# Ledger of designs, part 2: VHH binders against Tyrosine-protein phosphatase non-receptor type 20 (PTPN20)

Target 1, 254 residues: Tyrosine-protein phosphatase non-receptor type 20 (PTPN20), of Homo sapiens (Human) (q4jdl3r159to412)
Amino acid sequence: IMQEFMALELKNLPGEFNSGNQPSNREKNRYRDILPYDSTRVPLGKSKDYINASYIRIVNCGEEYFYIATQGPLLSTIDDFWQMVLENNSNVIAMITREIEGGIIKCYHYWPISLKKPLELKHFRVFLENYQILQYFIIRMFQVVEKSTGTSHSVKQLQFTKWPDHGTPASADSFIKYIRYARKSHLTGPMVVHCSAGIGRTGVFLCVDVVFCAIVKNCSFNIMDIVAQMREQRSGMVQTKEQYHFCYDIVLEV

## First folded at step 4 (VHH; framework vhh_7nfr_2)

Design s09 (from b06a with A33Y)
Fold by ESMFold2-Fast, scan of step 4:
Structure s09 (fold): chain B 254 residues (1-254), chain A 128 residues (1-128)
Amino acid sequence: as target 1 above (254 residues)
Amino acid sequence: QVQLQESGGGLVQPGGSLRLSCAASGFTFSDYYMSWVRQAPGEGREWVSSISSSGGSTYYADSVKGRFTIARDNVKNTLYLLMDSLKSDDTAVYYCAKEGLHLEYGDYSPLEGYFDYWGQGTQVTVSS
């Protein structure tokens, strides 16, 4: 397992990060060294404006799985984030982080704070319709209204709250339930998946989701191949050897 | 040049109150999360509280919830920490800290790595 992770780390993948390195876009990146490839980045609007997000397509056993892997939104990118969600017709957001962990801001609060007050953005208005607080994750149902057209879109956000500040979960059960629920909730567009940087916990989620789908369909799978496919489309997916190990641990627990 | 200047520290008796201020200059204050971090004698740095750029969201360490209130004035470029019901365990140097544009990746990040600018600190002593 560790030799596989080392082989992935040593692979010299050609790719350009020109868009993310543009001076006007530097403040849009949560981490200056974690950037989307130009070839797989998610363009915004007709002007193809920048957001730190990548399209991820994973193929296993003739089946294609489609995601957007992205960083936790910054205050300055909240409007961009919702634009991305709506332009791609995504109905599920998987958020694999709390807003603050260990005193470190991992993700800004990019949704309305209450049922009574919608979030007012430049081009959108986001309403919290209802929510459920479960032991391991929170389900939030949003209506996103485009101000110019008045059209509304339903989006389900699933926030996993039980990832520890250090390492990986001791018990995989809660994360397994979370991933399965997210897949069953998915209906339209790519599933939008984020943590803080959009590569570590996000990569684990994508890998495990594909593996579970393979198991259900009685198809073979290869964790190293799945992670390699992700890394061709977003640099550094599955960030640490501990996270890579956790992918195997989860699969064996199922 | 970015500058953060704390004031308002001092000696108080247990159960007392203090108001800390941090005057910020050299950057667009209203664009950044701001935080208070403290360091007790012989201990490491402990995060105390953070406030979003607009002031719409506030966050507190479990040890201070219900006793401390973080606030900001974006017109005056000033961050505040209102400390009530002070305990001897609150004795520390309190630092004003600015969110960095670059945050460390991974599940662990030291507080020093997360914030790009720190104030000089203000001493709070809770003792009779």
Scores: ipSAE 0.000, ipTM 0.259, lowest interface PAE 11.4, mean pLDDT 85

Design s10 (from b06a with E99Y)
Fold by ESMFold2-Fast, scan of step 4:
Structure s10 (fold): chain B 254 residues (1-254), chain A 128 residues (1-128)
Amino acid sequence: as target 1 above (254 residues)
Amino acid sequence: QVQLQESGGGLVQPGGSLRLSCAASGFTFSDYAMSWVRQAPGEGREWVSSISSSGGSTYYADSVKGRFTIARDNVKNTLYLLMDSLKSDDTAVYYCAKYGLHLEYGDYSPLEGYFDYWGQGTQVTVSS
C-alpha cells in the first residue's frame, strides 16, 4: 500500500500551472503551491476567468464518473464559486471540512447564514431554503437565482463535519454513509467536491465514491489506478499516505 | 516575538479624516492577511476591514464601505486604515489584528478567533 503511494508520488506528470501562477490570480489561490493544471482547469464565463478548480473524470468498469475538485472558497472567490456551480449545472456540493479546524480557517462560509437573509453576490442571490443537521453531516438546500435572468437553480450542499483535525477518521462508517447520500443526491452536472485545498480529503471522497459504485455494480476496481487517473487531472490528489491507506480501510468495511 | 503597534488615533470632528498605522514585527508580514477591528464603548468587537497578504484584495464592513480604505506596505511592514467622512458612530478603539495563518490563504473572516495577535489599540473619537 505504502509502495503504491510512493510509486504515485514518484510519477513525473506533464502539466503546466500557468493560469494559477499569473499575478492577477495569486489572490484566488488558498495555497500558493496547490494549483489546477491549465489543461483541466474549470474556466469561468466567456472570458475563461480563473478559479482554483479542476475537472476530474474517472473511468472504471466502463463507467465514467465526473467531478469538479476545488479548494474551499475564499471570501474573494465566493462569486466565482457559485458561477462555476451554475455554469456546470451541478446540483450537489460535497464539503469535507468545517469552516474552522484547530483555530485555522479552512473554508469561508460561502452560503447564507440564515433562512431570512439571502447571500447577495454580484450576479447571483443565494437563498437557504432549509437545512437538516445529522450526526455526521449537514444537508443544506439552496436556490441560486441569477440576477440578470431571474432563473433559479436548486443546489444541495452536504457538509461532512466529523473529519478529525489530524489524520483520518478512526471509523469509516460515517464517511461511507455520507458518500452514499451524496451519490444518491446527484442528478445533474459534475459533482462539486471540496475540502480546504481540494486534493486531500477531496481525493479520498472521489476514490471511495468510484469504488463504492463498482462494488454495487459487482465489478472490479483498482485504487492505485483510480488515484493515478485523478493525479493526471489535478496534482497531488490523495495528499498523504494515511489518506491513501484510509481508502483501503473504507473499502474493507463495505 | 510578534508585536503589532497602532498609531494615528485621536479626536476629529464629524466629516473629518484620520490615518491609522500599525507597525508589525516578529513575523514575515508579507505572508499574512491583516485586519482592522474596532470596539465602541459598551459594544462587542466589530470587524472593519481586511487586506490580503499581497494587498491585491481588500474587504470592508458595510458600515464603512466607500469611506475607509485599507492598505499595506510590505517593505515597511506597516498596515494602514485611511478613514474619510468620519461619523460619530465610528468612535471606537481600533485594533490591528493578524490572521493566525503561516501562509497566504487569502481567506478573511470577521469572526473573532481567526486572529492570533492583536495590537494594544488606538482610540478614535468623533465628536460633534
Scores: ipSAE 0.000, ipTM 0.129, lowest interface PAE 16.2, mean pLDDT 83

Design s11 (from b06a with L101S)
Fold by ESMFold2-Fast, scan of step 4:
Structure s11 (fold): chain B 254 residues (1-254), chain A 128 residues (1-128)
Amino acid sequence: as target 1 above (254 residues)
Amino acid sequence: QVQLQESGGGLVQPGGSLRLSCAASGFTFSDYAMSWVRQAPGEGREWVSSISSSGGSTYYADSVKGRFTIARDNVKNTLYLLMDSLKSDDTAVYYCAKEGSHLEYGDYSPLEGYFDYWGQGTQVTVSS
């Protein structure tokens, strides 16, 4: 399995990161070295404005799985993030991080603080309708209202809270339950999946989701192929050898 | 030109209180998250608390929850740590730290990699 990960790392992929490297867009990136390919980035609005996010399409056994892999929002990109969610008609956000881990801020708090105070954005108003705190993850139900039209869109955010500060979970069971719940919750648009950078834990989530769908449909799957497909569309998906090995470990626990 | 200057440390009795301040200059303070990190004698650095750029979100290490309060004043460019019910285990040098302007990603990023500027530190000693 280590040799597979090394082969993926050594592959010379064609790809340009010109949009993310533009001076006006530099402060929109959480990490200076994690950028979307120009060819697969998610454009915003008619002007095709920038956000650090990539469309990811994974094909297995003739079935296509569609996602947006993105960084944890910054204060300066919260409006852009919700615009992306609404423009793509996404109903599920999978957040695979706490806001802070081991003293490091991984993601800005991009949703309303309370049920009483909506988050006011330039073009949207986000209401927290209700939430459930479970043992391994938190479910938040949002109504996103477009200010110009008054139309509302329902979005479910699923925050996995039990990923350790370093490494991967010792037991895959909690993460398996989380991913299965996310898939069951999906109704419209690509599933929006993020961690801090939008490549490591995000890549693990996408790989495992596809594998579970394959198992349910009695289809074959190949983890190296799934990860290679992701890496053609967003650089560095599944960031570490430990994360790659964890994808295999999850299959054995199912 | 970025400067972070801590003050307010000193010697206190167990159960006492202290207020630490960090004066920030040379950057747009309101654009960055700020944190307090401490280092006890002979030990590594331990994260204590963080506050978002707006002050709307605060985070605490389990060891200080309910006893410490982090706050900021974006008009005065000042970060605060209000410490109540101090214990001997709180004895450490306390550092003010600024979130990096441009981070380089690593799954195991250490505290040093996340923060781009640190203050000189202020000594807090809790003893009888």
Scores: ipSAE 0.011, ipTM 0.342, lowest interface PAE 9.6, mean pLDDT 86

Design s12 (from b06a with L101R)
Fold by ESMFold2-Fast, scan of step 4:
Structure s12 (fold): chain B 254 residues (1-254), chain A 128 residues (1-128)
Amino acid sequence: as target 1 above (254 residues)
Amino acid sequence: QVQLQESGGGLVQPGGSLRLSCAASGFTFSDYAMSWVRQAPGEGREWVSSISSSGGSTYYADSVKGRFTIARDNVKNTLYLLMDSLKSDDTAVYYCAKEGRHLEYGDYSPLEGYFDYWGQGTQVTVSS
């Protein structure tokens, strides 16, 4: 099984990252070497401005699964992030990281800190309507209002809080329940999925989600094929052999 | 087959300078970001510097900022590291690395490797 991951790593697919490498976009990347392909990046507005995010379409058993895989927002990109969510009519955000892990900043706090005070952004106002803290993830319900139009959108953010600082969860069960809840919550647009870089834990989430949908539909699936499809659309999806093996562990739990 | 061939190391006195080179083959050099990584005796791997595919962006570890300069020649498929004001702490084997991905911080394993296609390395010794 590890031979599959090695085969994926050895694929030399030429990719262009011209937009991400533009000097004006440098400060918008959390990691200098993790960039969206030009062909699959998510354009913002009529000017097609840059955000470190990729459209991911995975086909299994004649069904297409549609996602946006993106980095954890930076202070400088929180307006861009909410613009992306609204322009794509996304109703679910899966956040697979804490803001700080092991003393290391993984993601900026891009949502309101309290129910009483909305987050005031340049183009948006984000209201936290309610939240529920569970053992392994947090559910937050937002109303996102575009200041210029008054248009509002309901968005559910699901933050998985129990990924260990190193490796993968000791038990797949908590992550399985998290992914199932996210799929159940999905209504409109691509599901927005992020961790810190938007490729490692994000890739695991996408793979497992497709596998669960296949199982529910009594369809066959192939983990190597699913990961290969992701890697054609965003470089490096599923970063480590441990993460790849964890995708297989799900088969044993279900 | 991807190959990276480092050269330019040697013995140098404290405060001296060295220029390292890495000849790349087996892949389209201009499509990939490149890095220098070092490993001192008895220590783990330490990232030193990276350069974007075009050469337009460069990044440095805090320990080498202001002393080292990374550069590339996409016509010659060669990566360079110019090292000035060398210190005894710079003594290490220097490896040229093709960046395949950046591991999320916290998920890094020094034993697994962080970069695709490490070269043989070139020894830099800073001593009298």
Scores: ipSAE 0.000, ipTM 0.173, lowest interface PAE 11.3, mean pLDDT 83

Design s13 (from b06a with H102Y)
Fold by ESMFold2-Fast, scan of step 4:
Structure s13 (fold): chain B 254 residues (1-254), chain A 128 residues (1-128)
Amino acid sequence: as target 1 above (254 residues)
Amino acid sequence: QVQLQESGGGLVQPGGSLRLSCAASGFTFSDYAMSWVRQAPGEGREWVSSISSSGGSTYYADSVKGRFTIARDNVKNTLYLLMDSLKSDDTAVYYCAKEGLYLEYGDYSPLEGYFDYWGQGTQVTVSS
């Protein structure tokens, strides 16, 4: 298993990060060295503006799984984030982090905090319609209204709240239930998945989601192949050997 | 030649108010997010608040929400922290911090990874 992770780290992947390295885009990156490839980045609007996000397409047993892997939004990228969600017609956001963990800012609170007051953005208005607080994750249903057209879009955000500040969960059961719920909730567009950087916990989520779909369809799967496909589309997906091992641990608990 | 210089600290009674200022020089202040970080006696550094480069977005630690307000003046190159309803556990050295190049640690980046320059700090003591 660790030999596999080492082989993934040693793979010579072609790819350029020119867009993310532009001086004008510096403030839009949560981490200097965690950037989308130019070839797979998610362009915003007609001008193809920058956001730290990558399209991820994974193929297993002839089935195709489509995601957007992205960083936790910054104070300055909230409008960009919602623009990305709406332009891609995504109905599910999987958030695999709390806003602050261990005193460290992981993700800005990019949604409205109350049912009474919508979040007013430059181009959008986001309404919290309802929410459910479960033991391991929170379900929030949003209506996102484009100010220029008045068009309304339903988006379900699923926030996993029990990932420890360091390492990986000791028990996989809650995370398994979370991923299965997210897949069942998915209707349109790529599933938007984020943590802080959009590669570590995000990579684990994508890998496990594909594996569960393979199991349901009675298909074979290969974790190394799934992670290799992700890494060709976003650098560093599944960030640590501990996270890679956790992918195997989760599969063994199913 | 980046410099950040805090001022406005001092001794206040519980329930009192203080305004901290941070004078910035040596860089284009309006291009960077700014933050306040504090360190209580014998403790590690704790993030308090951040403000976007334009001032349009702010974020606060749960312990200070509703009591502290972060603000900036991009014409004067000055960052502010307006501290209301001060408590004894707000006693700390308060540091002004400039948004830096983010580090390669991903989800587990230390607090220092978010900032490339820090001020010298200003002492805030809340005591009767």
Scores: ipSAE 0.000, ipTM 0.172, lowest interface PAE 16.4, mean pLDDT 84

Design s14 (from b06a with L103F)
Fold by ESMFold2-Fast, scan of step 4:
Formats: structure tokens, sequence, C-alpha cells
Structure s14 (fold): chain B 254 residues (1-254), chain A 128 residues (1-128)
């Protein structure tokens, strides 16, 4: 297993990150070294403006699985984030982080604080319609309104709250239930998946989701191949050997 | 601070043998897994072999299984690669690489991957 991860790490994939490295886009990146490839980045609007996000298409057993892997929004990129969600007609956001971990901001609070006050953005107004706090994750239902058109979109956000500050969860059960619920909730567009950087925990989620779909369809799967496909579309997907091993641990638990 | 220095490369005929060494300093060698990675002219990097921190587990690429042996001496802080039955396609620069301490996220290049430090490399040429 670990030798597979090493082989993946040693594959020199020549991808370009020109858009993310533009001076005007520097402040839009949470981490200087974690950038989307030019070829798979998610363009915003007709001008194809920048956001730190990548389209991820994974093929297994003749089926294609479609995602957007992205960083946790910054205060300055909240408008861009919601624009991306709406333009791609995404109905599910999987958030695999708390806003603050170990005293450090991992993701800004990019949704409304309460049911009574919508989040007022430059181009959007986001309403929190209801929420449920479960043992391992929080479900939030949003209505997103584009100010210029009055068009509204329903979005379900699923925040996994039990990932430890360091390492991976000791038990796979809670994360398995989380992923299964996210897949059942998916209706339209790519599923938007993020943690802080959009490569580590995000990569684990994508890999396990594809594997579970394969199991349900009685199809074969290969974790190394799935992760290799992701890495061709966003650099560094499944960031650590511990996360890679966790993908196997989760799959074997099913 | 961290330094990895390879030696033992050279010119050898097909079927010959070489022993590569990597002298490590600037970290607690016995706490980290170590690997050998090679790069042939005009090719990308190819992982060759890895050894666990204690030396209890070893791993090999399919192309070198049965011909190469990885070993380490935690007292001397030295990593070895014993290469037997060398083939012309083994011609490459061989790098000693240290297991990295990776975090889920941070201010570092994702391209650094599993290894955080690399040696300068030693050239192995197999020719008839």
Amino acid sequence: as target 1 above (254 residues)
Amino acid sequence: QVQLQESGGGLVQPGGSLRLSCAASGFTFSDYAMSWVRQAPGEGREWVSSISSSGGSTYYADSVKGRFTIARDNVKNTLYLLMDSLKSDDTAVYYCAKEGLHFEYGDYSPLEGYFDYWGQGTQVTVSS
C-alpha cells in the first residue's frame, strides 16, 4: 500500500499553474503552493475569472463521477465560491473541516450566521432555511438568490465535524455514513467538495465515494488508479500516506 | 541541516553488480523510512525501493525485484542499494530520498510529495 503512494508521489506530472500564479490571483489562494492546473480549473463567468478549484472526473467501470475539488473559501472569495456553485448547478457541498482547528482558521464562515439574517454578498443573498446537527456532521439547507435576476437555487451543505486535528479518524464508520448521505443527497451538477486546501481530506472523500459506487454496482475498482486519475486533474490529491492508507481502511470496513 | 550524500555509482557491464550508499546527517535516521529513486536520461522519476525505519520491511518495484536489495545501518546512518544482474535499462541517476512529514494542508508544494529531502544523485551506467 505504502509503495503505491510512493509510486504516485514519484510520478512527475508536468501540469501548469499559470492562472493561480498571476499577481492579481495570489490573494485568492489559501496556500501559496496548492494551485489548480490551468487545464482543469473552474472558470467563473464569461471572463473566466479565477478561483482555486478544479474539475475532477473519475472513470470507473464505464461510469463517470464528476466533482469540483476546492479550497475552503477565504473572506475575499466567498462571492466567487457561491458563483461557482450556481454556475455549475451544484446541489451538494461537502465540507470536511471545521472553520477553526487548533486555533487556526481553516475555512471562513461562508454561509449565514442565523435563520433570521441572510448573508449579503455582492451578487448573491444566501438564506439558511434549516439545519440539523447530527453526531458526526451538520446538514444545512440553503436558498441562494442571485440579486440581478431573482433566480433561486437550493443547495445542501454537509459539514463533517469529527475529523481530528491531526491524522485520520480512528473509526471509519462515521465517515462512511457521511459519504453515503452525501451521495444520496446529490441531484444536479458536480458535487462540490472542500476541506482547507482541497486536496487531502477532499481526495479521500472522492476516492471512497467512487469505491462505494463501484461496490453497489458490483464493479471492480483500483484505489491507486482512482487517486492517479485525481492527481492528473488536481495536484497532490490525497495528500499524505496516512490518508492513502485510510482509503484502504475505509473500503475494507464496508 | 539535513544532508543525503550518495556514492558507489559507476560504469558496469550487463550482468554486473554495484553497491550504492547514502550517508545521512542532520536528522534522526532511525525514525524515518528511506527510498531509492532513479531517473533515466529523458525519462521521469521512477521509484526503485523503500525500507522501513527499523529495516524490518522492504519494498521493490517490479522491474528490480529479485535483482536489487535495499538495506540500512541505523548505527552508521547509511542506506544501501545492492544491485545485481544489472541491465542496460537500469542506466540512470540514482537518488537517495527521505520520507517526508506531511500534513493534510500547509504552505508547501504538493509536488514535494512523499519525500522531503533528496540527495544529489549518483550515476549508474550499464553498457556493453
Scores: ipSAE 0.000, ipTM 0.121, lowest interface PAE 12.7, mean pLDDT 84

Design s15 (from b06a with L103I)
Fold by ESMFold2-Fast, scan of step 4:
Structure s15 (fold): chain B 254 residues (1-254), chain A 128 residues (1-128)
Amino acid sequence: as target 1 above (254 residues)
Amino acid sequence: QVQLQESGGGLVQPGGSLRLSCAASGFTFSDYAMSWVRQAPGEGREWVSSISSSGGSTYYADSVKGRFTIARDNVKNTLYLLMDSLKSDDTAVYYCAKEGLHIEYGDYSPLEGYFDYWGQGTQVTVSS
């Protein structure tokens, strides 16, 4: 497992990061060294504006799995984030972080805090319709309204709240149930998956989701291949050897 | 050119309240998210609260949630921090900060935002 991760780290897949490195886009990146490839970035609107997000397509046993892997939104990118969700007709957001961990902002609160007051953005209005607080994740149902057209879109956000500040969960069970619930909730568009940077915990989620789909379909799978496919589309997916090992631990637990 | 000037600090007893202000000039205030950051004697800087450019979104450190309220007046180019139920642990120099660039860190590394154009700070002392 260690040897596999080392082999993945040694793979040099030079894609270009020109869009993310443009001076006008610097403030839109949570981490200056974690950028989308130009070839797989998610363009916004007719002008193809920038957001730190990548399309991820994973193929296993002839089936294609479609995702958007993205950073936790910044205060300056909340409008961009909701534009991305609506333009891609995504109905599920998997959020694999708390807003604040260890006193550090990992993701700004990009949704309304109250059922009574919608979040007012430049181009959108986001309404929290209902929510359920479970032991290890929170389910939030949103209506997102585009101000110019009045068009509304239903989005389910699933926030996993029990990832430790360092390392990986001691028990995989809670995360397994979370991923299975997310897949069951998916209806339209790519599933939007984010943590803080959009590569570490996000990569683990994508890998495990594909593996579970393979198991359900009685298909073979290869974790190294799945992670390699991700890394061709977004640099650094599955960030640490501990996260890579955790992918295997999860598979053994099911 | 860019200036941030904090005011409103002082000595207050535990359980008291203070209102901090930050007068901003030299940039289009309504285009930037703003934050309050504090530094206690002998400690590093600690993020307290942030507010989006429109004022539509606010964020608070766990230590101040329910006690502090961040607000802004985009017509007056002023940022506020309303502090209620003050504790001895709130003793610090409070700085007004304009949102800056984020730096290189992974999922398990601390995110450290570089806040541009810090003011001189205003001292808050909570003591009996």
Scores: ipSAE 0.000, ipTM 0.160, lowest interface PAE 14.3, mean pLDDT 83

Design s16 (from b06a with G106S)
Fold by ESMFold2-Fast, scan of step 4:
Structure s16 (fold): chain B 254 residues (1-254), chain A 128 residues (1-128)
Amino acid sequence: as target 1 above (254 residues)
Amino acid sequence: QVQLQESGGGLVQPGGSLRLSCAASGFTFSDYAMSWVRQAPGEGREWVSSISSSGGSTYYADSVKGRFTIARDNVKNTLYLLMDSLKSDDTAVYYCAKEGLHLEYSDYSPLEGYFDYWGQGTQVTVSS
């Protein structure tokens, strides 16, 4: 495993980060050094405006799994985030972080606080229809209305709340249940998956989701290959040796 | 104090060969994987090659496979890069890099977080 992770870390990374490094886009990045490749970034609108997000396509046993891996939204990128969700017709958002962890802001609260008051954005209005608070994750159902057209889209957000500040979840079972629920909830578009930077916990989620789909379909899988495919499309997917080991630990538990 | 000191760079003509060395001190060299990373003018850093702590496993960027060979001598605490069939595109500053200690868990750049020490670099210029 150590050897595999080392090989992944040191493999030549193709692609450029020109869009993310433009001066006008620097305030749109949560971390200055975690940027999408130009070739796989998610363009916004007809102007192809910038958001720190990457399309991720993973192929296993002839099946393609399609995701958007993205950072936790900033106050300045909330409109951009919802535009991305709507333009890609995504119906599931997997959020693998709390807004604040260890006293550090990991993600802005980009959804409405209550059932009574919608979130008013420049181009969108987001309504919280209902929610369920479970032991390890929260389910929120949204209606997103585009102000200019009046079109409405249903989006389910699944927030995993029990990832520790350091390391990986003590309960692999809780994260397994979370991922399975997210896959069952998926209907349209790429699944939008984010943590704080959109590469560490996000990478673990994508890897484990593909592995579970392979197991259900009685197909072989290779964790190193899955992570390598992700890294070709977004730099640094699965950030740490512990996260990489956690992918294997989950497979061995199932 | 950890020190990495590169040598062996210089000017060569296309098709030529160079051997880079990196003298390591201040840590137990045989416990860490080592890498070569290069940076051409106006470009970002490009990983070139890595070697495991024992020397039993080697890895190469597609651009250098079949032309470059990485090696190490754990008795002399020295890392090597043998470069054959050099091309103008190989012109860059070449850095010796030590595998980093595992960072705290999450949300950092993996390449910079993976290497905790870098040498000063050695210039390789491939031209007529």
Scores: ipSAE 0.000, ipTM 0.109, lowest interface PAE 14.5, mean pLDDT 83

Design s17 (from b06a with D107E)
Fold by ESMFold2-Fast, scan of step 4:
Structure s17 (fold): chain B 254 residues (1-254), chain A 128 residues (1-128)
Amino acid sequence: as target 1 above (254 residues)
Amino acid sequence: QVQLQESGGGLVQPGGSLRLSCAASGFTFSDYAMSWVRQAPGEGREWVSSISSSGGSTYYADSVKGRFTIARDNVKNTLYLLMDSLKSDDTAVYYCAKEGLHLEYGEYSPLEGYFDYWGQGTQVTVSS
């Protein structure tokens, strides 16, 4: 397991990060060195404007799984985030972080705070229709309205709130239920998945989702291959050896 | 013990220039990227500029690009910020910050999580 992770770390992957390194895009990145590849980045609008997000396609047993892996939005990128969601017709957002963990800001609060006040953005208006607070994750149902066209889009946000500040969950059960609920909720477009940087916990989620689909279909799977596919499309997916080992632990605990 | 000590702040007229310095000790200065971060009265911290460990790469906030220059002297263990064409909006306490490690746990903000040590700050006031 450790040898597999080390082999993944030592791979010399092709790819350039020119868009993310442009001076005009610098303040759009949560972390200086966690950037999307030019070839797989998510372009915004006709101008192909920048957001720190990558398309991820994973193939297992002839089935394709389609995601957007992205950072937790910054105050300055909230409008861009909702533009990405709407343009890709995504109906599920998986948020695998609290806004603040261990005194560190992980993600800006990019959705409305109450049922009474919509979030007013430059190009969008986001309405919170309802929410359900469970012990391990929160379900929020949104209507996103594009101001220029009046078109509306339904989005379900699933926030996992029980990831520890350090390490991985001691019990995988809550995370397993979370991922299964997210898959069941998916209807249209790529599933948008984020944590803080959009590579660590995000990578674990994508790997486990594919593995569960393989198990349900009685198909074989290979965790190293799944993670290697992700890393070809977004650098550093599954950030730590502990996260990599957790992917295997989940398979045993099913 | 890691120490970062800023100097060079003061009162300056709009359009004026200042040079800030940060004296570093307690670590191998040439191994780490360094940054300047400012905080205006009643505002949050705003990243200003960063320089790679070798000095070969520099980065600037859009608000200061073309007006500020970041530099370092690895022999003297000193970081500099050369500030030209100062504006009232540049009024802030300027902090010298040392780069930390980029790990998912603990490295989750553009400022607080990215830097492991900060100086005490030096006040820059741009006023007529």
Scores: ipSAE 0.000, ipTM 0.134, lowest interface PAE 13.4, mean pLDDT 84

